# Miniprotein binders against q9sl92, part 1

All scores and structures are predictions.

Target 1, 330 residues: q9sl92
Amino acid sequence: AMESDASCSLVLCGKSSVETEVAKGLKNKNSLKLPDNTKVSLILESEAKNLVKDDDNSFNLSLFMNSIITHRFGRFLIWSPRLSSTHDVVSHNFSELPVGSVCVTDIQFKGRGRTKNVWESPKGCLMYSFTLEMEDGRVVPLIQYVVSLAVTEAVKDVCDKKGLPYIDVKIKWPNDLYVNGLKVGGILCTSTYRSKKFNVSVGVGLNVDNGQPTTCLNAVLKGMAPESNLLKREEILGAFFHKFEKFFDLFMDQGFKSLEELYYRTWLHSEQRVIVEDKVEDQVVQNVVTIQGLTSSGYLLAVGDDNQMYELHPDGNSFDFFKGLVRRKI
Below, numbering starts at 1 at the first letter of every chain, in headers, positions and changes, except where a header shows other numbers.
ipSAE, averaged over its two directions, is called F for ESMFold2-Fast, E for ESMFold2 and O for OpenDDE. V2 adds 0.75 times the mean of E and O to 0.25 times the DockQ between the complexes of E and O.
Where letters were taken out, [cut] stands.

## First folded at step 1 (miniprotein)

Design e3a
Amino acid sequence: TEVEVKIEIKDGKVTITVTVKENGKTYTLTFTVDSPEELEKAIEELIKKLEELGVDPELIEKVREEAEKLLEEAKKQLEEK
ESMFold2 (binder alone), alone request of step 1: mean pLDDT 71; pTM 0.585

Design e3b
Amino acid sequence: TEVEVKIEIKDGKVTITVTVKENGKTYTLTFTVDSPEELEKAIEELIKKLEELGDPEKIKKALEEARKIIEELEKKLKES
ESMFold2 (binder alone), alone request of step 1: mean pLDDT 62; pTM 0.457

Design e4a
Amino acid sequence: SKTVTITENGKTVEIKVEGDKVTIRVTEDGREYEFTVDSPEELKKAIEEAIKELEKLGLSEEEIKKILEEAKKLLEELKKE
ESMFold2 (binder alone), alone request of step 1: mean pLDDT 69; pTM 0.591

Design e4b
Amino acid sequence: SKTVTITVTENGKTVTVEIKVEGDKVTIRVTEDGREYEFTVDSPEELKKAIEEAIKELEKLGLSEEEIKKILEEAKKLLEELKKE
ESMFold2 (binder alone), alone request of step 1: mean pLDDT 67; pTM 0.573

Design e4c
Amino acid sequence: SKTVTITENGKTVEIKVDPETGKVTIRVTEDGREYEFTVDSPEELKKAIEEAIKELEKLGLSEEEIKKILEEAKKLLEELKKE
ESMFold2 (binder alone), alone request of step 1: mean pLDDT 68; pTM 0.585

Design e4d
Amino acid sequence: SKTVTITENGKTVEIKVEGDKVTIRVTEDGREYEFTVDSPEEALEFAKKLLEELGVPEELIEEALKKAKELLEKLKKEQS
ESMFold2 (binder alone), alone request of step 1: mean pLDDT 68; pTM 0.546

Design e4e
Amino acid sequence: SKTVTITDPKTGKTVEIKVEGDKVTIRVTEDGREYEFTVDSPEELKKAIEEAIKELEKLGLSEEEIKKILEEAKKLLEELKKE
ESMFold2 (binder alone), alone request of step 1: mean pLDDT 66; pTM 0.556

Design fd0
Fold by ESMFold2-Fast, scan of step 2:
Structure fd0 (fold): chain B 330 residues (1-330), chain A 81 residues (1-81)
Amino acid sequence: as target 1 above (330 residues)
Amino acid sequence: STKVEITFKGESPEALQEAIDRVKELAEKLGAEVTVTIDGDTVKVTVEGLPKELADRIAEEARKIAEKYGLKVEVKIEVEK
């Protein structure tokens, strides 16, 4: 059998007495739901010793909670050793969970990637989803850029704190994370509108300590400093929420423009030359453009050598990042 | 319960946003829950909690919206038994 988990155990952990009382209330109500009539069992951290304490390779709830210094995000944690989707846990239960709740799993066997693509989740990958609320739907698509920045800065902060060489995590627009030309992570955002607010669920996968199919942060680190201490998923997640809360507050107060300079320093596309190919009367016309940044709608803004402005939509235009090529289809 | 999954695809972010907003407004007037997933030039709108007749209406309106704004559209209706 490939997907026969008809039941699921969720471990609940809180940062303070406030979150601990929420966890107790949820367990008493037994109100958390998952799709496909999955039977959900809720367990408090204090009762989960057999699931957590005896497995040296499981996500360490206490290490994570002790590392966070946030006021909203990551203070309520849901963990399971194996889930079909961390995203489903937080999105299906948005109304029952404190806003900013995070779900983590060690193994995600189904997953959700962009546009129904499956995300691979080998053991050692940091797989998590969390929630937030926004009132203005027009800026909801920009939240994935805020999340991407928070991941890259979190990795740098953990490396700095541990005295390690910096790992140069870059953003490949719109939602991928790369190191040394190889994909190490991805981001998926979904939203529902309820009670005059957008309920946003954010999913992140980041290759921390999984060697295949691509690379991971610890493999890169060992390549630079073979004797170094390794990065831990728990420390990166804690640093992520610290950076995300700061960036989210700036974004909500001052808009994406407040983060724009840092974003352009971090993404792979600054001053990138791209060939745009169009078919005109069975002739291939090539125009060379230079990527300048993002439009107000979050698409690539480029300028040609003729000083003409171009807005590029990679999925519609068949963008090949490694070749710097965009092919338009008529 | 009936679930309607609508996928819009097109080059214009303004057209995609208009399509999202119009489906959302219609679904909310009908008491349905709406989930939106955005990935580049592709937007998936999932509407849950509708009786089949209203689900068919949402699907038809989604096709009209796509035609008006020059978007490609795919609609899937799942009837849960």
Scores: ipSAE 0.000, ipTM 0.258, lowest interface PAE 16.2, mean pLDDT 78
ESMFold2 (binder alone), alone request of step 1: mean pLDDT 82; pTM 0.780

Design fd1
Fold by ESMFold2-Fast, scan of step 2:
Structure fd1 (fold): chain B 330 residues (1-330), chain A 81 residues (1-81)
Amino acid sequence: as target 1 above (330 residues)
Amino acid sequence: TKVEITFKGESPEALQEAIDRVKELAEKLGAEVTVTITYENGKVTVKVTVEGLPKELADRIAEEARKIAEKYGLKVEVKIE
């Protein structure tokens, strides 16, 4: 009756014979670990007939792999019908898995969040995590913005390919995704410094075909085009890795400045007026600032009505992010 | 003995300096260091895990971590054992 006695089945799937050999090697070693000594059973896709369900809304491994055209990301897939955390699967096993490996689940329980980290994802939500390596710790915080952009562009690409109406996915800084004023997704990045590199694990949740607790992409699509074919998690994930690999290469070569214009066209904050509260000798003074963009550190850059430049930092206490911003002159 | 040090703050420069100082001290003492950085809602949390130290040196690293946090305006939590 303890989590230490829990078991978990992970299905391994590779894009080519190279990734298939990696999967076979991992299964033979049985070296993948999860927190709290959860027992892990590794199964090759070819052996997973009883776990892979046809036509019952389970993630379709073959449909996803057929969508992959990348050279690094998403070529090795780990799937389970139910997991405590896709993020834990990739982060705990970073040294065992090829960099760029992705873990997907249909249902995530005891997932991560800002509050208690106790929640369960509804079925139909695209829940995935993947890995990458970076050498420069100064730009690691910016990777979450590259991921956000890749998600928004992937949705556009799938809609375009299928001849569907444009779904306007927006970014709420720092790491949330919105459609029509409702949250449809979120991004979590963690990194561990080891062997002179930053081992980065990226987790993404995107409401594709689930309606609760907010909305989903397919609900928005049905509202615009009731007779249209629906978006599939597998196709969006494939498109995501295509866009992410392109943007990641550009980011590594040219820096975030290469993606900055697209980011500002996509986020909710261009020229937004924000009231910030400054405390001066036991008095609370409200000041209005206008969002200009991001600083090199990835914080909000704003201009005050005094025409001075400010960097906005969260106070760590406020539930509403913008109510908790602190103004620092630069 | 295992030492877990959690730094919280808004300045990447301050957090990097804290990481570097703890890592330098721990490596000088022959310890193994793992650094985990989490980015959430604009906040950066840094967890430094130091393993392979005698209890006496673990206490020293804990005190140094608190001094580093004070110097750079970071919040710190230290757990030993």
Scores: ipSAE 0.013, ipTM 0.484, lowest interface PAE 6.9, mean pLDDT 81
ESMFold2 (binder alone), alone request of step 1: mean pLDDT 80; pTM 0.743

Design fd2
Fold by ESMFold2-Fast, scan of step 2:
Structure fd2 (fold): chain B 330 residues (1-330), chain A 85 residues (1-85)
Amino acid sequence: as target 1 above (330 residues)
Amino acid sequence: TKVEITFKGESPEALQEAIDRVKELAEKLGAEVTVTITVTYENGKVTVTVKVTVEGLPKELADRIAEEARKIAEKYGLKVEVKIE
């Protein structure tokens, strides 16, 4: 593992006095940790004048927090202008943070000290991670689909409230977001089981207002309505947590079936034909299957040319979407 | 001596049985056991990784628990990695 003596400032912001007291407690204990020996400085939002610039290009903490009307998610916010991973902030500190805490950064970087190369995301991308708890491990894999759906519906909700044309955000199974055939976002979920609960960390990247490298929601919006008001990352994130909390409650109470119809209307894979490679006696045989939906375990449900149902599983050696998928009879 | 055992598989039920067996064996030998379960989602695949840490064993018994962990993994169709410190 690569170790670094980099420093990082984390700004803590709470929705109510309860979250504000948590922030003060964390700062006084200096209890938040990051990997690679990163030196962490904790700053309360009220003290962060040097880091929270008055330019409109930085994530606006107050605009986001004032929009939050949730009961659990997004009420405790951690922000930094630049991070290696928002996901690391929430997952590494799961036990120290209120469940439902969100970490946001303006720039996410990737690079190794040995290579001396650093890649940085363009400013304007909405980069965030948050936490939740689940008790039933069988349905934990489905949470990524609830997250994906909440993102697509949040975008539509913001467009509706602003009187804008809807942006048709589609889900590319298992965890990517697309508009007009171009990737605009992705989701990463990890979990750890402790004290009879699954501690889930969700990371999301969504191209809202970044000009490169592919496309963003505001570029699509300008193409549809050139005189329209632009979407703001803060508005999208607020709408996301409103939709996510609603969908999460439905999911926990009624299962994924409660969201299934909306999910299939939103994903790219209805009636899609897929070539699956079966390995038999060192021979690779190609079989065609048609996507029908999701199994209870969250894998692709497909029908073969033999009219039998199959669950499609990724091959451990494949890095391409659909490549190395193997079919298993149900 | 410290023994770190990592089981990997797709079945939470099989992994829980493996954990329970290692825990029973370690406790019988007078050791302290810590379990961490990680579920990872990538490319539509769910991979469950269980890390079992056993502390307070003499080296001879540490080698024995490592060998039993390998047998347990074989019985339940799990991938296993063992590190002794």
Scores: ipSAE 0.000, ipTM 0.186, lowest interface PAE 18.1, mean pLDDT 76
ESMFold2 (binder alone), alone request of step 1: mean pLDDT 79; pTM 0.731

Design fd3
Fold by ESMFold2-Fast, scan of step 2:
Structure fd3 (fold): chain B 330 residues (1-330), chain A 83 residues (1-83)
Amino acid sequence: as target 1 above (330 residues)
Amino acid sequence: TKVEITFKGESPEALQEAIDRVKELAEKLGAEVTVTITYDPKTGKVTVKVTVEGLPKELADRIAEEARKIAEKYGLKVEVKIE
């Protein structure tokens, strides 16, 4: 079609013979779809020698797959050197892929090559999306907190195992990751409900080795220990799925309460005093509140100087996130 | 034959009640229901899109009207499209 002459090659990699048979079946059916009538070619890892570059900058499928010891997540991997959206790959093909499948790309782009400049992410950013299922829609919004916690603990775990200096990755509610006051990552979750369950797609971007326009984990590491071995995207992703599977099981069994203490130790907001601007008849009234934690719905729980409890919601489009918070009495 | 209902609000509990009520009515009438939930990390708001397929036009109109009543009861914003 004239709208899209784009073709995309997706390399399929499985952890065991079970996942390998799924990959063969998908290739034989040519059943994976992408938006805008993109032509999809499916390639098994064993057949992808001309596509998989043997250099440090391309995601190393074997390094990742050999590292994982999970039972559900990350055991089926889809990789492409360049994609418009890893999220689209897993969400548009939810019914065709094993739950827990992950899609990874080296470069994510936006725009049309024929009419607009194409923006490309820097190489070295860990960009991935994966799927999961949940039955209770009330706790679906909380999954992003489980994901963010798994990322911070995965980085810590990799540094520990490699004998590297500690990198203190913090959570900026609701979905951003920070190191030393600079953003290094973000999380996006979407879901679709069908047959009494929620099909959730999770997207994560983490600056491992890319640098500008913000910092990255390896830049922080070099600042602390210039001659140290660097973090690899494959190691971080493997550690992520190990931590996520553990935390997801706790979350599903015992609720977010089981992870709450660790989350509050990891986030930037414990006992933070915030000025909330209430707008009445185009007048701005400033009220000071103290962040206490999260409500059961996943919004900020705060206490005012009046000792009343408030639920804080983001107002959007604010460069200072906390100036955009809207106060609701609970 | 197809009804697309979009609920917007800040309460996940209210949104889940709205989903449950629309889904129960639609399934009782023999329809297929698909729900898409989008969480906006910047605003903390949840958008729910309920798609109901397989109903005659008269029953599709009934689902649309019930969705509007549900939104009113729970303080949700609602948009309905019938195709």
Scores: ipSAE 0.000, ipTM 0.254, lowest interface PAE 16.3, mean pLDDT 78
ESMFold2 (binder alone), alone request of step 1: mean pLDDT 79; pTM 0.725

Design h3a
Amino acid sequence: DPEEIKQLADEIKRLAEQLEKLVREGDPETLKELAKRIEELAKQIQELAEKGDEEKVKELADKIRELAEELKKLVEEIKKQ
ESMFold2 (binder alone), alone request of step 1: mean pLDDT 68; pTM 0.529

Design h3af
Amino acid sequence: DPEEIELLAFLIKWLALYLEMLVREGDPETLKELAKRIEELAKQIQELAEKGDEEKVKELADKIRELAEELKKLVEEIKKQ
ESMFold2 (binder alone), alone request of step 1: mean pLDDT 65; pTM 0.467

Design h3c
Amino acid sequence: SPTDVERLAQEFEKLAREVEELAKRIEELKKQGASPEEIKKLAERLKELADQVRELAKELEKTGDPEAQELAKRLEELAQKVEELAEKIKKLEE
ESMFold2 (binder alone), alone request of step 1: mean pLDDT 82; pTM 0.796

Design h4b
Amino acid sequence: TPEQIEELARKLEELVKEFEKAVKSGDKEKAKELLEKIKELAEQILKLAEELGDPRLQEIADRLIKLAEEFLEAIEKGDLDRARQILDEMRKLAEELLRLVEES
ESMFold2 (binder alone), alone request of step 1: mean pLDDT 80; pTM 0.772

Design he3a
Amino acid sequence: SPEELQKRVDEAIEKLKELAEKLGAEVEVKIEIKDGKVTITVTVKENGKTYTLTFTVDSPEELEKAIEELIKKLEELLKELEK
ESMFold2 (binder alone), alone request of step 1: mean pLDDT 69; pTM 0.558

Design he3b
Fold by ESMFold2-Fast, scan of step 2:
Structure he3b (fold): chain B 330 residues (1-330), chain A 83 residues (1-83)
Amino acid sequence: as target 1 above (330 residues)
Amino acid sequence: SPEELQKRIDEAIEKFKELAEKLGAEVEVKIEIKDGKVTITITVKENGKTYTITFTVDSPEELEKAIEEFIKKLEELLKELEK
């Protein structure tokens, strides 16, 4: 028998009386579940004073919730000091939670990182997952790009509001965030089709205030302005949902083209020349292509020296931007 | 085009779901996009039995073959549910 005896406490917090009533209903029904026979205890924020000690390192639910002015996203919060996956909390319980609910944890182990590239999220990393619904499955793959843009713009907004220097957060296609050539974050999107809708779960990890060996936003900030105030996970998450809701509405109304120019200014790949290996009659041929942007399906659009357009896909389970690309003519 | 392939997958899933639900089955479809790999998992529950079909694509060269096999699996499962 390999049954897990793990247990966790989920603290529920709502922005308004509407979300607070949802939290009470969930607790009364004891309806939230986690995989691997994890025992779940649901606690209302009002009852959580004994669990949330005065600890500067723990996520501050009130600081986050007081900053939220959104209409859909981030208005219902689930928090735990330690979870195996924030993504599993929201995806496993999609039908029970209001759409737009966010789960946050201080420590995440066994994250849903890339195959062979496990994402470890130490304390100080902003680790969260939230839900949304979409009707058109063809544009679901593009949502990760809307999410990554919202993260980069949220960081800029917080720095601007606090009078801090720019932290140049860049996007490494398809789903990574970088500062000064070092990875600071990643995004994972999954979806399930039910009741004529795609139920999308979005997971984000962002290194805000974690220690070595990785870099983080506050380490970069200290390097530029040693006497500056530090970035807080709560402020970034609040700014994220403000930006995401705006971008999501624009994306749903006008398509990704409405965000395309900002995305290309933010990603690492504008006019990048890459080598694509192709096999012709058992010979390996190297072709140089120039990255132009994204296709409508969310893959890389490139132009070869022959002026033909190509769609580039990752080769295998781990994306190497200069290797591991597979070419398809469009 | 990728839009045509996505449309074929969506149409096959939707037709299957409509027919399976008419037979009293509960259908759950999960699509996971991770590192350029697409995995579609369909779970069907009927009369205490659980059926699972998985479709995975991580290479454009395998896509047409994988879609054909996926559609065949859906058709086979539908015949099993009709019994």
Scores: ipSAE 0.000, ipTM 0.270, lowest interface PAE 14.9, mean pLDDT 77
ESMFold2 (binder alone), alone request of step 1: mean pLDDT 73; pTM 0.640

Design t7a
Fold by ESMFold2-Fast, scan of step 2:
Structure t7a (fold): chain B 330 residues (1-330), chain A 92 residues (1-92)
Amino acid sequence: as target 1 above (330 residues)
Amino acid sequence: SVKIEITVTEDGKTYELEFTIDSPEEIRKAIEELLEFLEKLGATKIEVEVKADSEEQAREIAERLKEILEKMGFKEVKIEYEGDKIKITAKY
């Protein structure tokens, strides 16, 4: 067999004895896989004290895990100091991991081989991925909105608990997070269908304590209260799973309508007027529409001057929020 | 063994469904699971790849899938043949 270009160490941590036994079983079978022939080594948290946790503020597994009081999400944790994709860890190993497992990394990198150009994210960005199951594929697209809402409410909860100033995290449809007009985060969801269920993998990046490329939550906080304690990735992740589990239960029981009012209060698009550009016979045609909300399928709903309804799909359209411009792709 | 791969891209998201079929009885079950998947997803665009052990098996499966997709209301069903590999694209 050909020798692998890459190797990776994954540290496994469980909330209770149940998750700890799962971790031991995975290590004994050495069953976790990653793409591109990456060699994977599995390490239990109890054995990871020999893996020197850097004094450079690496993610604190114990601080996170001790804060979790969820029943499903975040109870099984996979951590590595450096990964190409937390999303790949959970999605490629969906059948091997408990549903609700989370993977966290301190540094995410991009680049391989020939060019010697390896990009690395700065430390301080909260980068994680987790899994869930759904039975109705028609509402799977809506899960990204539930995730977005859980992130914004988690930040608010942490600030409230610590007596910190309000940080106004807003949602830019379909999947971006903004503060004061600058992007601080993003969400990616992918799904597969197996055993009559949709297996959903959710990836989240949130700029908590990294200054690049433009801003982070702690930079905003320092601007408002320079002497305040800083937000910690572990606190935000814990609060996220508490909010997400509550919102997910509500969403599954009562549908997105139960979260819709809070979502519209949090997004950037209420009553926004946008210009939709389309090409007709080599001419650019512009139509002005007003954003009304979301369709039942999770697409952007807008209304034109004559009350005609428009559905805008991210797959088929590019959306420049600050210009109020939508252009049809391809 | 026959392999059927389905990729659906909606709203920038990709959905995958994969079957490996080792017996004729499993073909019926795989088709039933595919129908359930498509119905639950509300798919408007779909791409299906079929790889079989023989060209004859692949064509039989592709013909059956085409009939089913048409019954489901897909308007444009196109089949591309390449030996033991067949690609089916459908648009609602």
Scores: ipSAE 0.000, ipTM 0.468, lowest interface PAE 10.1, mean pLDDT 79
ESMFold2 (binder alone), alone request of step 1: mean pLDDT 70; pTM 0.630

Design t7b
Fold by ESMFold2-Fast, scan of step 2:
Structure t7b (fold): chain B 330 residues (1-330), chain A 92 residues (1-92)
Amino acid sequence: as target 1 above (330 residues)
Amino acid sequence: SVTIVITVTEDGKKYTLVFYITSPEEIRKAIEELLEFLEKLGATKIEVEVKADSEEQAREIAERLKEILEKMGFKEVKIEYEGDKIKITAKY
C-alpha cells in the first residue's frame, strides 16, 4: 500500500533528436500517469546522471540505446530503478507514448504474468514492456507467439556474436519460456480497440542474471562454459527488438505461416499427447489427443485416436489465452 | 464487422478480451460468451468498447449489453455514443 501511494521517477531516453523532443514534451506536460494515485515525476536522461547507480548493476541505458538499430521498436525508453509494473506504464499511457516505446525496470514488485500467477521480478531479471498497433483483431492473439520466437532467437544471436555456446530456449504454449525443463520467462499481451486500431501492450520477463526463484540464462551458460563471459540484459533487449521488428514485418506481410516452421521447432509440444476432459450432459468424458500445431486463430490443433480434429483453448473462457489447457471447443 | 473489447477488473487484476465478429450469428455467440465470462470471473468493474458497421448496429449492441449488465447486478451502467463506436462503463 505504501508503494502504490508513493512517488516514482521515470527516466526518459531517446535514440535520436526526434525521440528526445517527445521526451521534453512529455516532461513539460507532466502527462504520464500510473494507477493507484502514484505520483509520477519525469526526468530526462541528461538530468538523470545523479540517479543512475552503476555500482549496483542497474540497467545501462546507454549500452541498450547504442545497440538499437531498429526503425520503430525500442527507440524511446522509459526506465525506473523500481516500478510496480512496466506493463502498466506503457498500457495506461498508450496514447501519450510513441508506438514501439519500451519501459524497463530493475525491480518489479507486483509483476504481470499468467492471470492467476503473479511473476516475481528480482534484480538481474530483464523486465520490460512495449507497445504496437494492429488493425486485424483476428491475428492479434498470434502476436504473443511472434514475441516468444523473437526472444528465443535474440538469445541465440547474442550467444553467436559473443562466441558462446547456444542456450536452447524453448516455448511452452501459450506464453512461457523454458530452458532444460525450468521456467526462465513469461509473456503477457493485452489489447484494446481505439481509433480503428488494436493497441497492444506486450510485457516480457526473462531471467538473465537472477538466481531466484528458479534458474537464469547465465546460470545455464556457466554450467556449459564456466569461463565464458556473461550475457547482459541490455544486449539481449537490443537483439530482441532487432529480431522482433524483422519477425513483425514478416508476420504483417505474409502472416504467421512465414514463422510457423521455426515456431514448431522451438516449442515443446510436437507430437505431445494430452488428455482432454469434456462434459457430456453431467458426465465427464476423457479423450486422448495428439497435438498437431496451431489453428489460424492461434489455438492448439489436435487429433484424437478417433481421427477427429480438436481445437483446444486455454482453461477458462475461449478468448482468454493466458490460462492452462483443459477445454475442447464445442 | 464488429469489434468488442472488454476490460474487466477483479481483485486488482485486469483482463482484456477482444472479440472480432464478421457475421450476425457471431454477435449472439460473443454476447453469450461475454455473459459466461463475467459470471465466472465475478467482475466488479467493466469497460467495454464496441466498433460496429453502423450507428444503428452499435446502438442495438449497446442496449443489449446494458440489459445484460443490469441483470447481473451492475448498478452504474453508462453508455457513450460516437457514431459507430460506443463505450460502456459498469460498476457493481
Scores: ipSAE 0.000, ipTM 0.155, lowest interface PAE 18.2, mean pLDDT 75
ESMFold2 (binder alone), alone request of step 1: mean pLDDT 70; pTM 0.623

Design t7c
Amino acid sequence: SVKIEITEDGKELEFTIDSPEEIRKAIEELLEFLEKLGATKIEVEVKADSEEQAREIAERLKEILEKMGFKEVKIEYEGDKIKITAKY
ESMFold2 (binder alone), alone request of step 1: mean pLDDT 68; pTM 0.607

## First folded at step 2 (miniprotein)

Design c1
Fold by ESMFold2-Fast, scan of step 2:
Structure c1 (fold): chain B 330 residues (1-330), chain A 94 residues (1-94)
Amino acid sequence: as target 1 above (330 residues)
Amino acid sequence: SPTDVERLAQLFEELARWVELLAKEIEELKKQGASPEEIKKLAERLKELADQVRELAKELEKTGDPEAQELAERLLELAYKVFELALKIKKLEE
């Protein structure tokens, strides 16, 4: 009489015997949870033959895991062909999973059956989430910039290793990735404070090989070199964790200052002039400012023609890069 | 009646005003030479407030509503500011 409960299969894969034992323990406890009373079934990689077909172009766990040489990040992998959110998997199970665990899916979806509105990400998009811990809340907002930089450098590394033309991935503050003026990706970081530490969950979407209606890295590559080999999600993710672990260690040891020069070479905003609009007594006041960089807290730093310093926050300002316009959100 | 998102937006406005008032109190305490006990109590209150704001942000993120997600980002930023103030006060206790 009742409708069937939602169900989800999560495949667990470990880099070494240490991670493999964690996977076995999680399966025995059956302790992973997802929102909306979703029934979770845990499967070890060795048992997952029936979920992977030669012709379905699913994310290749072995190709990814064989590339990993990190000491912390990406060594424990959770995969499902279809999920409502990779971010939910890692954030809802933060305490159960090793820090640095990554969740990957081939398709993300959202929507309610009653409204008949269901959204699905296109196949070929690299969608993943992973976890980390930080102690200093003042620099937690900067982690999204470290992640963005690691993505751009990972794409460059894969192109270099395959002898392919360089794809110029740029950062649009605060958390978007662009190629040739078109959005190819985005980053979402959330955190909770517990036991004197910030538990951070990082979500990334990157258009690698997905088609219409947007663009993707392989579409850009084919435009530059039509006969070139295609980029693979697994190679990019592997390269990402290699770069991210290096940059994260540098960031934790020496602060964002150690990555700042590379970040400003990669972002779209160096020396950009923008108009900041404020409403004062129902009148629009416009001030022209020049973007200088980031503050120590990770917000946009700009200087007005009056030599006044401005700090622009994503929560307080709407930033349209292509129009050179910043508006206070209403 | 207002939506849940509107109610949370009103709560955000109230919390933002509280942070402004607390920042002024901290500046005044620095000038007047507050007791270590008064500084400690203020730091504890700010830490509790930051934790509460973070929990509210998590509830908003669960809705999947774009307006609720924007409010969650704003609340998370507010929690970071409150936590930063608590750390600065704790250093003054030393």
Scores: ipSAE 0.000, ipTM 0.120, lowest interface PAE 22.7, mean pLDDT 75

